# Designs tried in a protein design chat: VHH binders against FYVE, RhoGEF and PH domain-containing protein 5 (Fgd5). Part 18

Target 1, 194 residues: FYVE, RhoGEF and PH domain-containing protein 5 (Fgd5), of Mus musculus (Mouse) (q80uz0r647to840)
Amino acid sequence: RALVIAQELLSSEKAYVQMLQHLSLDFHGAVLRALENVEQEGREPLAQEELRQGLRELPAICDLHQGILESLEQRLGDCGEGQPQVADIFLAREQEFEHHAAHILQFDRYLGLLAESCLLSPRLATTVREFEQSSQGGGQSMKHRMLRVVQRLFQYQVLLTDYLNNLCPDSAEYDNTQSALTLISKVTDRANES
Short names: E, the ipSAE of ESMFold2; O, the ipSAE of OpenDDE; V2, 0.75 times the mean of E and O plus 0.25 times the DockQ between their complexes.

## First folded at step 19 (VHH; framework vhh_7uia_1)

Design i3 (from h1 with S53Y; at its last look DockQ between E and O 0.59; V2 from the best seeds 0.67)
Fold by OpenDDE, look of step 19:
Structure i3 (fold): chain B 194 residues (1-194), chain A 123 residues (1-123)
Amino acid sequence: as target 1 above (194 residues)
Amino acid sequence: QLQLVETGGGLVKPGGSLRLSCVVSGFTFSRYWMAWVRQAPGKELEWVSSISYGGSYTYYEDSVYGRFTISTDNAKNTLYLQMSSLKPEDTAVYYCARESVYERSEDEYFDHWGQGTQVTVSS
């Protein structure tokens, strides 16, 4: 049963990383290019810099989850029908999850700046619209897709809890999974402290 | 079996308010993000708002930000959407939806839907 849940973790991670790659590679890049033009026009330089800083979390988060996915694939591939070892995948990346904390804390701020910037720059507005209309993402808005980055940590909480409930309480993996849950909770709780 | 039932829709004048409700059965909010989505005539389905498991996190699309409020009452197993300062552009069928925990593809983002409730904003 624990293995089945780990497999669900892997399956959902694959789908998530695909979406995230689209955000990081296509949307992020396109928006930065459009913002360069806005700067050339002398518009709202401080606001634009704040927006860029907020958006810079996307590539970092993408790298994090690509690593998680690769590790999950390796661990579950080697496991066969035995007990998987996946909790340490999260624990080893504790520092990288700080990018998620920043994303959650600044979500409404930098996306609000993006919306305002779109009002000032037709080119940027077109860029965002074209991304939203792209074949990837099922027609979801950019903001909705960005929200999925936030939601993934909460999905980890649920998935790892289900995983934990199917582990032997005396196992090392059980203890590590509890630690991983604590790690994820610290990241999500930071947003509530601000 | 899971069920979502929306109520509270109707005809309202611009600037007016409505409160939508979604009563859920077969599951609890403690494990799921919930969302409101809407579909206007001739337009695609549009995400409106989402709320986290405990209600601590709420998010809104830009067009409704500051006007709509999403909330839950766990004791009543009910999701709400308080709509204020309504505009004709808000006219749509509104659906409550459960966000998937085990999402394996884009089409699995929402795993359960209600039947929807009609909201019409007109002078």
Scores: ipSAE 0.865, ipTM 0.927, lowest interface PAE 0.6, mean pLDDT 91
Fold by ESMFold2, look of step 19:
Structure i3 (fold): chain B 194 residues (1-194), chain A 123 residues (1-123)
Amino acid sequence: as target 1 above (194 residues)
Amino acid sequence: QLQLVETGGGLVKPGGSLRLSCVVSGFTFSRYWMAWVRQAPGKELEWVSSISYGGSYTYYEDSVYGRFTISTDNAKNTLYLQMSSLKPEDTAVYYCARESVYERSEDEYFDHWGQGTQVTVSS
């Protein structure tokens, strides 16, 4: 049922926003400390500044997804029985997704810069690893958590496709969901095309 | 029925190479990220590598970067991990996994797992 899938979209968006909030507090500190160590070792200043700059874009991504979450909560918290209406939440943010997509795609480049820096500095690699291990019960790789930031748009494609398959084809929500899928797919297709 | 089956593990000496394969069934590689995850003796699960649908994006844990290569063959529904310059620290059970779409918490990052294949690196 479409409503079940819409609730899954809401639930996963809550988890995603929580992850983004955790990442901005934890990852930011670990990488900045590690970059200070690399600067003491005479690393390329431009690559380090580029990495530092990219990682500070995380609050903007958080803001976008907090807005999506708030809208989903409003639509699904108020709407009881009946067909859900969530596709326009994405359509209303078309321009914002372009900003988000640009920032997420920069994450791929920044992760590459981090990997290169870690290859040249075992201390940077160890510092990031120690941060990952500071969590209770063993930590998920910070690098993998950063990758989840990028993966959300790909997850939307799966979620919205499942949602679409459970809507009446002649409903307005079906048409809107097709449009939302087109919007999201254009963003992810640009990312895959490199 | 969704299944992931790993093969290609074994015993190798330090500096050696292995190629792991994961044949998936029950879904095509349609817009899902795939991963390799390993568990060394007495250790927690450790993410090794991930790959996007179509293979355009690959990511590696730092300790394997430059030594391991993840790839897919969509026609064969198969995920690969080419392992080179193997070290004793790479000894682990290696799992093929699908990255979750419906997770509600961080411990749900992978929704389907293979049964694993043992890789042992020793003299």
Scores: ipSAE 0.520, ipTM 0.781, lowest interface PAE 1.7, mean pLDDT 78
ESMFold2 (binder alone), look of step 19: mean pLDDT 80; pTM 0.821

Design i4 (from h1 with D107Y; at its last look DockQ between E and O 0.68; V2 from the best seeds 0.73)
Fold by OpenDDE, look of step 19:
Structure i4 (fold): chain B 194 residues (1-194), chain A 123 residues (1-123)
Amino acid sequence: as target 1 above (194 residues)
Amino acid sequence: QLQLVETGGGLVKPGGSLRLSCVVSGFTFSRYWMAWVRQAPGKELEWVSSISSGGSYTYYEDSVYGRFTISTDNAKNTLYLQMSSLKPEDTAVYYCARESVYERSEYEYFDHWGQGTQVTVSS
């Protein structure tokens, strides 16, 4: 049943957004503060700027998924036992998914810069370590948690495919879901082409 | 029933190589991200590497980057970890894990695990 899959989509989105908020609010902020200290020491200003630019995608991605979550909650809350309408939630945010493309494309680069910066700044290294050891995140490394941001698009591909397989092929939602899948695939494929 | 079975562990000298295998059954292998994780004595579980469903995307923790290679053979439902330039700090039980798609919690990164295979790097 399509509704059941949509509910799974919502449930997983809630969990994902919680994780993402921790990355965006706590990790991102802490790292930027630590990087300011490194800059004051006159170390690798260009590399630091590139790192900041890479990490800047986190707040944008967080905003995107918060919006998706809110829309999912509203749509499924009003749906009852009828046909859900969720595909347009993704289609309306096509431009915002460009932040994911940037994240995927630059993933190894900016995380590599972060690792190098940690070697140069004990304060930054401590900041990253403290984040990883925090009560949130299930004990997984910062890098793996950052990877979950990449993986979420692939999760959408699975979830929306399952959703599609439970829709009437003659429905508008079916067509919109196919469009949403195409949108997500374009974002992930861009990373492979570069 | 889902099953993951790791093989290929053993004793190796520093600088040596090992190839781990994980045979998967009970689910569509090509739909999921797969991962290797490890646990050293007295340490917490550590993510090592992940690979996308199609094998197009691979990621590694910093300590193994450039030394380990993750790969899949979908026809054989098998996940691999090629380990080279092994170090004593690589000593651990290595587990094959399926990354979750329908996660219920922000902490649910993996939903199925193997029993693990012991890797010991020692002179």
Scores: ipSAE 0.880, ipTM 0.937, lowest interface PAE 0.6, mean pLDDT 92
Fold by ESMFold2, look of step 19:
Structure i4 (fold): chain B 194 residues (1-194), chain A 123 residues (1-123)
Amino acid sequence: as target 1 above (194 residues)
Amino acid sequence: QLQLVETGGGLVKPGGSLRLSCVVSGFTFSRYWMAWVRQAPGKELEWVSSISSGGSYTYYEDSVYGRFTISTDNAKNTLYLQMSSLKPEDTAVYYCARESVYERSEYEYFDHWGQGTQVTVSS
């Protein structure tokens, strides 16, 4: 039913925000400290500057999703017995969401820049390896962990499609969910020629 | 009901090639990200490659980049891993896995797994 799927959207958003917080606090900070040492002592390679610029978007992406999470918690914590209403949470953030989604989809480029920067800086390479091996890194490849940042847009498509299929077709929430899916699909649809 | 079934493993000499297949049933294959994950004897699971729903984006762990190619055939509900220039360190059980959608923790990366297929690279 729709309420169960809305609860799964909330639960998975919490997991996503937790992942973004770990990346923003632990990984991003460690990378910036490693790059700061290079910056202080000489010429910075273009790959490292571009990496720094790409990582600057991570805190803003985290803030966006913290807002989505808070809205989901309020809506699903207060409803109880009523029909869930969550689609407008995405629609209310359409422009902001589209802006950040474009950067999220470029994460394969940012991961390539990270790998290149590690070749140029043994200290950065050590920092990344230590993060991957720490309990905070979860013992998982940093590259795959960062891919989950990209995956969230595609996860929304699955979750909102399942949600839509469990709503009354005559409801406003059904119409709003169709609109939210259109928004998400516009960003992820590489087969759609516009 | 939900099943992931790998085939195509075997013994190959260094420098050789092998193609793994994973036939999927019980869910709408084209809507999910899929991955290959491997485990060498006595080692931890290691992510190898992922492909986005619809197949537009592919990603690889650094040690296999340029040697392995992930792909899908949606008409056959099949995920592939084309492996070339195989090295002894590629020896592992290779698992087909579905990337999580309904996770409740940031450490739940995959929600469904195949049984695995053994790949052995040796002289």
Scores: ipSAE 0.611, ipTM 0.824, lowest interface PAE 1.4, mean pLDDT 81
ESMFold2 (binder alone), look of step 19: mean pLDDT 83; pTM 0.846

## First folded at step 20 (VHH; framework vhh_7uia_1)

Design j1 (from i1 with D107H; at its last look DockQ between E and O 0.77; V2 from the best seeds 0.75)
Fold by OpenDDE, look of step 20:
Structure j1 (fold): chain B 194 residues (1-194), chain A 123 residues (1-123)
Amino acid sequence: as target 1 above (194 residues)
Amino acid sequence: QLQLVETGGGLVKPGGSLRLSCVVSGFTFSRYWMAWVRQAPGKELEWVSSISSGGSYTYYEDSVYGRFTISTDNAKNTLYLQMSSLKPEDTAVYYCARESVYMRSEHEYFDHWGQGTQVTVSS
């Protein structure tokens, strides 16, 4: 049963990473290019820098989850029908999850800046619109897609909890899974303190 | 077994207010993010607002920010959307939806929906 849940974790991670790659590679890149044009026009350079700093978390988060996905694939590919080890995948990346905290903390701020910048720059507005109209997002708004990045941590909480409930309480994996849950909770709690 | 039932829709004048409710059965809010979405005639489905499990995090689309408030009553398994300063462009069928936990595809955001409630804003 624990293995089945781990497989669901892997499946969901694949789907999430695909979505995240679209945000990190296509949206992020396009927006930065558009912002360069705005900067050349001499418009609000400080606000633009703040926006860039907010958005730069996307590539870092994408790298994080690509690593998680690769590790999950390896662990579940190697375990056969035995007990998988997946909790340490999260524990080994504690520092990288700080990018999620930053994303959550600055979410409203930098997306607000983006919205304001779109009002000032037709090119940027078009860039965002084209992204939202792309087939990769399934019709969801840019803001809602960005929110999915926030929501992924909470999905981990649910998935890892279900995983935990199907582990032997005396196992090392059980203890590590509890630690992983604590780690995820610390990240979300930090974001909520501001 | 899983059911979402929206109520509270109706006809209001511009500047008016409505409070939508979504009663959930078959699951609890403690596990899921919940959302309101809407669809106007001839338009695509539009995300309106989301709320985290526990209600600590709330998010809104830009067009409704400051006018709409999403909230939950976990004891009643009910999701709410308080709408104020309503505009004609807010006219749509409003749906409550459960945010998916197990994302099966990059396009999957919601896994369960209600039947919707009609909101019409007209002078």
Scores: ipSAE 0.897, ipTM 0.947, lowest interface PAE 0.5, mean pLDDT 92
Fold by ESMFold2, look of step 20:
Structure j1 (fold): chain B 194 residues (1-194), chain A 123 residues (1-123)
Amino acid sequence: as target 1 above (194 residues)
Amino acid sequence: QLQLVETGGGLVKPGGSLRLSCVVSGFTFSRYWMAWVRQAPGKELEWVSSISSGGSYTYYEDSVYGRFTISTDNAKNTLYLQMSSLKPEDTAVYYCARESVYMRSEHEYFDHWGQGTQVTVSS
């Protein structure tokens, strides 16, 4: 049962990384180009620079999760009948997860900046709407899509709790999974309390 | 079996208020992000609001911000949407949904849905 949940970690991490890649490479690029056109017209360069700075946090989140995905693929590609070992993948990245908390706290602000910028720039609003309506966008609001960036840590809480509940309590993997859950919960708790 | 059951829909005049409820069973409610999603006549599904597990984050689409309030009562396994200052464009079937955890694609937003409750705002 534990192996099934570990495979769900892998499968959902693949989907999450795909979403991050589309946001950090495709959406970010389109928004940046739209902002450059507005800046050439001399309008509100400081507010738009702040939005551009906020969007640059997406690549760091993407890099973290590409590393997690790579490690999950390596570990679960070799795990046949057996006992999975994935908890240390999260433990090895404790400091990077602390960085992720900063992004969680800022995402609401950056969504506000994007909305404000769209009110002031019809070109930017059109760019965002076109991305939302593209095949990559799936017709979903950009706000809800970006909210999913935040949701991943909470999804880990669910997945790792289910994983833990299916491990032998005497195993090292049980202890490591408890530690990984504590790490993730500290991040989500600090994001909530700030 | 996992169930989400919406109630509280009805007919109200513009400017009126309604409270929607969604009673949940079959999973530990407080561990998941929950959402309200609506479908107006002839239109696609539209995300309305989400609440984080534990209730600390609430988030709204622009047209309902300041008018709608999402909340939970973990002891009752119930999700709420308090709607005020209702407008004719709020007319829709409102669904309670669980935000997906077991994603199969980047476009899988919700993994479980209620049956919906009709809200009609009309003079």
Scores: ipSAE 0.602, ipTM 0.817, lowest interface PAE 1.4, mean pLDDT 81
ESMFold2 (binder alone), look of step 20: mean pLDDT 84; pTM 0.851

Design j2 (from i1 with M103L; at its last look DockQ between E and O 0.69; V2 from the best seeds 0.71)
Fold by ESMFold2, look of step 20:
Structure j2 (fold): chain B 194 residues (1-194), chain A 123 residues (1-123)
Amino acid sequence: as target 1 above (194 residues)
Amino acid sequence: QLQLVETGGGLVKPGGSLRLSCVVSGFTFSRYWMAWVRQAPGKELEWVSSISSGGSYTYYEDSVYGRFTISTDNAKNTLYLQMSSLKPEDTAVYYCARESVYLRSEDEYFDHWGQGTQVTVSS
């Protein structure tokens, strides 16, 4: 059962990385260029500068999760028998995870800044609309799609809880999974407090 | 068996209010993000609002912000949408949905849906 949950962690990580890549390659660049053009037109730089800075974290978030995905593929792609070992993948990246998780949880603020900036910039609003209508955008609200960036931490909490409940309590993987879950739950509990 | 059941829809005049309810069973409600999604006649599904597991963060599409309030009652396993200052443009079938956790593609946003409840805003 533990192996099934670990495979679901892998498959959902693949989907998450694909979403981050689309945001980083297609949307992020277009938005930054649109914001540059607004600044050249003498518009107020305050909200746009905050949005620009927040979006620059997206490539680093993508790199973190690409690393997690690659490690999961290595561990689970060759695993045919025995207990899976995936918890240390999160523990090995503890400091980076905590840093980027804090920025991920502030993505709500960036979504608000994007909405405000679209009201002030027809070019940016057109860019967002075009992305929403593309095959990569899937017709879904850009706001809801970007909210999925935040949701991943809460998804880890669900997945790691289910994983933990299917491990032998005496195993090293159980202890490591408990530590990984504590890390993730600490971040998600902080979000629930604000 | 996992179930999501919406109630509270109906006919209301512009400027009026309605409260939608979604009673859930078959899963631990407080572990998951929940959402309201609507479909106006002849239109595609449109995300309306989401609430984080535990209820601390709420998110709204721009056209309903300030008029709609999403909330939960974990003791009753119930999701709510308080709708105020209703407009004819809010006419739609409203669905309760659970945000996806177990998925194999980036296009799977919601993994469980209710049957929907009709909201009609008409003078």
Scores: ipSAE 0.538, ipTM 0.776, lowest interface PAE 1.6, mean pLDDT 80
Fold by OpenDDE, look of step 20:
Structure j2 (fold): chain B 194 residues (1-194), chain A 123 residues (1-123)
Amino acid sequence: as target 1 above (194 residues)
Amino acid sequence: QLQLVETGGGLVKPGGSLRLSCVVSGFTFSRYWMAWVRQAPGKELEWVSSISSGGSYTYYEDSVYGRFTISTDNAKNTLYLQMSSLKPEDTAVYYCARESVYLRSEDEYFDHWGQGTQVTVSS
């Protein structure tokens, strides 16, 4: 049963990473190009820099989850029908999850800046609109798509809890999974307290 | 069987207020992010607001920010949307939706929906 949940985790991670790649590779790149045009016009350089810094979390978060996905694929591919080992995948990446904290903390700020910048730059507005209208993401708004990055930590809480509930309480994986849940909770709590 | 039932829709004048409710059953309400979405005539489905498990995190689309408030009552298994300063462009069918956890595709946002409630803002 634990293996089944781990497989669900893998499937979910694959879907999430696909979404995240569109944000990190397509949207992020397009927005940065559009922002360069705005900067050349000399408009609100400080606000633009703050926006750029906020958006920089996307590639880092994408790298994090690509690594998680690769590790999950490897671990589940190697375990056969035995007990999977997946909790340490998260524990080994504790520092990288700080990018999520940053994303959550600055979410409303940098997306607000993006919205304001769209009012000033028709090119940027068009870029954002085109992304929102893309088939990838089901036509959801950019803000909602960006919110999925926030939501992913909470999804891990659910997924890992379900995983935990199917592990032997006396197993090392059980303890590690609890630690992983604690790690994720610390990230979300930190973001909420600030 | 999971069920979401929206209520509270109706006709209201511009500047008016409405409170939508969504009663959920068939799952542990507190484990999931919940959302309100809306669909206006001839337009695509639009995300309006989301709230985290426990209600600590709330998010809104730009057009409703400052006017709408999403909240939950876990004891009642109910999701709310308080709408104020309503505008004609807020006219739509409003749906309560559960945010997906076990993602099956990159474009999966919701895994369960209500039947919706009509909100009409008109002079």
Scores: ipSAE 0.900, ipTM 0.950, lowest interface PAE 0.5, mean pLDDT 92
ESMFold2 (binder alone), look of step 20: mean pLDDT 83; pTM 0.845

Design j3 (from i1 with Y57H D107Y; at its last look DockQ between E and O 0.77; V2 from the best seeds 0.75)
Fold by ESMFold2, look of step 20:
Structure j3 (fold): chain B 194 residues (1-194), chain A 123 residues (1-123)
Amino acid sequence: as target 1 above (194 residues)
Amino acid sequence: QLQLVETGGGLVKPGGSLRLSCVVSGFTFSRYWMAWVRQAPGKELEWVSSISSGGSHTYYEDSVYGRFTISTDNAKNTLYLQMSSLKPEDTAVYYCARESVYMRSEYEYFDHWGQGTQVTVSS
């Protein structure tokens, strides 16, 4: 029922955090090192500076979701016979989700900046290709993998809607889940408008 | 119960056009990101294009950008891929897929697939 969907939220959050860790620690570090070497060789194009700033969002996104994962593990680690309580985990992080929305609003720009930077830097293009072929990248398009960073908010919308539809309408968790959906919907609506 | 059915594949000359369709049933289509994925002979699956839930944003792999257009018709529960300026390199089985929500692994990008439709671009 609702507990099953809450467990799916937990398991998918684990998978998402693993992806973010590979991106924020391995990919991000390698890209910044490649961009740093370009800067030292000469004056840097403005596009590469903007890319560097955009990639700085990955560690913050990773930290947000590590916190969510830890809270989900605490709430669901031994649910027993009780009703799940997970909606307030999202409500407590409204400002962090607003920050994530800013990343979504710049999404097309960041993907374009990465592509442009790869055209300007064979070293960066090699770094991206190597990550795509590595065990951490799983042989998948880096563009699609980067797109999945922002897809998580839309996934929450689906997961929390399914969760809501399996909660007792009289429960506090129902009301909290509606509030969490409102928060997430504001973020995804901004992304749709841009 | 969940079904994705692709149609519209076929043999086409280089430079030609083709429109793929994917009729969806068993879930609320507009709630999910949808994608086209292809597999050329002897190659791995390759992401081609995605469309956001609600249909407002579209994304393309670099090799198809400007030539392919992904779109939806929510009233018909149908996903489309309009393909133009087709090249022999576009020869593949094209799959309609739903972007995963219930992930068990960071590598589970899609949770439901169609059976695929063959697109062959040759003289």
Scores: ipSAE 0.661, ipTM 0.837, lowest interface PAE 1.2, mean pLDDT 83
Fold by OpenDDE, look of step 20:
Structure j3 (fold): chain B 194 residues (1-194), chain A 123 residues (1-123)
Amino acid sequence: as target 1 above (194 residues)
Amino acid sequence: QLQLVETGGGLVKPGGSLRLSCVVSGFTFSRYWMAWVRQAPGKELEWVSSISSGGSHTYYEDSVYGRFTISTDNAKNTLYLQMSSLKPEDTAVYYCARESVYMRSEYEYFDHWGQGTQVTVSS
């Protein structure tokens, strides 16, 4: 049954990466273009830079999860009906998960900056509104969509826990999965320490 | 047999307060992120607030930030939304929703929600 859970992990990762790609490629790009116009007008340069820096985490996070997805696909494709090996996919990317920590820590700040910037720039406001109204986002607000990035780590906690509960306790994968859970928890806990 | 049952809605004057409750059953409440969403007449479903498993993380849409407070009581399997400084624009049906863990699509934010409770803010 561990394989079934791993397949659920893969399925959810596919869906998540699709969402994340839309955020990273379309939203991020559109917002940066709009911010360039605001900067040219000399408005709130420091705030804009902070916003830009906050948003830069999106491409990095997207790359991380694209890698996870590719690895999951490969591992589960090769596994057949045998014991899957997926925990090391997360362990190998410990440093990359720091982008998630940054995202969580800065979430309210850069989303607040975005909201403020929208008040100052009708172009940016329109850009954000159009993105929010796009069908690819399911009509959810930008803030909620960005929150899904935060939530994904917690989803891993649930998924990997379920996975763990279906592994042989004496297996290497069991130990690795525990390590992966610890890794994810460290990232989420860091956000709470702020 | 997952169920979410909202209560606490009603008519209130601008500036008033309401406390919404959502009692959940059929799943381990503490494992999931929970959310409040609302739908005003003629408008699309709008996310209002989310709370992490265990309640350590809370998030709000900009329009309700500072006025609404989301919380949980795991012992009671209950989600709350304390609403203060209510505005006519807050008039909507409010739904309690479970955030999806096993996303089936990029559009699946919630996998279960209640029937909703009406909140009307009017002078």
Scores: ipSAE 0.884, ipTM 0.940, lowest interface PAE 0.5, mean pLDDT 92
ESMFold2 (binder alone), look of step 20: mean pLDDT 83; pTM 0.851
ESMFold2, look of step 21: ipSAE 0.605; ipTM 0.809
ESMFold2 (binder alone), look of step 21: mean pLDDT 83; pTM 0.850
OpenDDE, look of step 21: ipSAE 0.879; ipTM 0.937

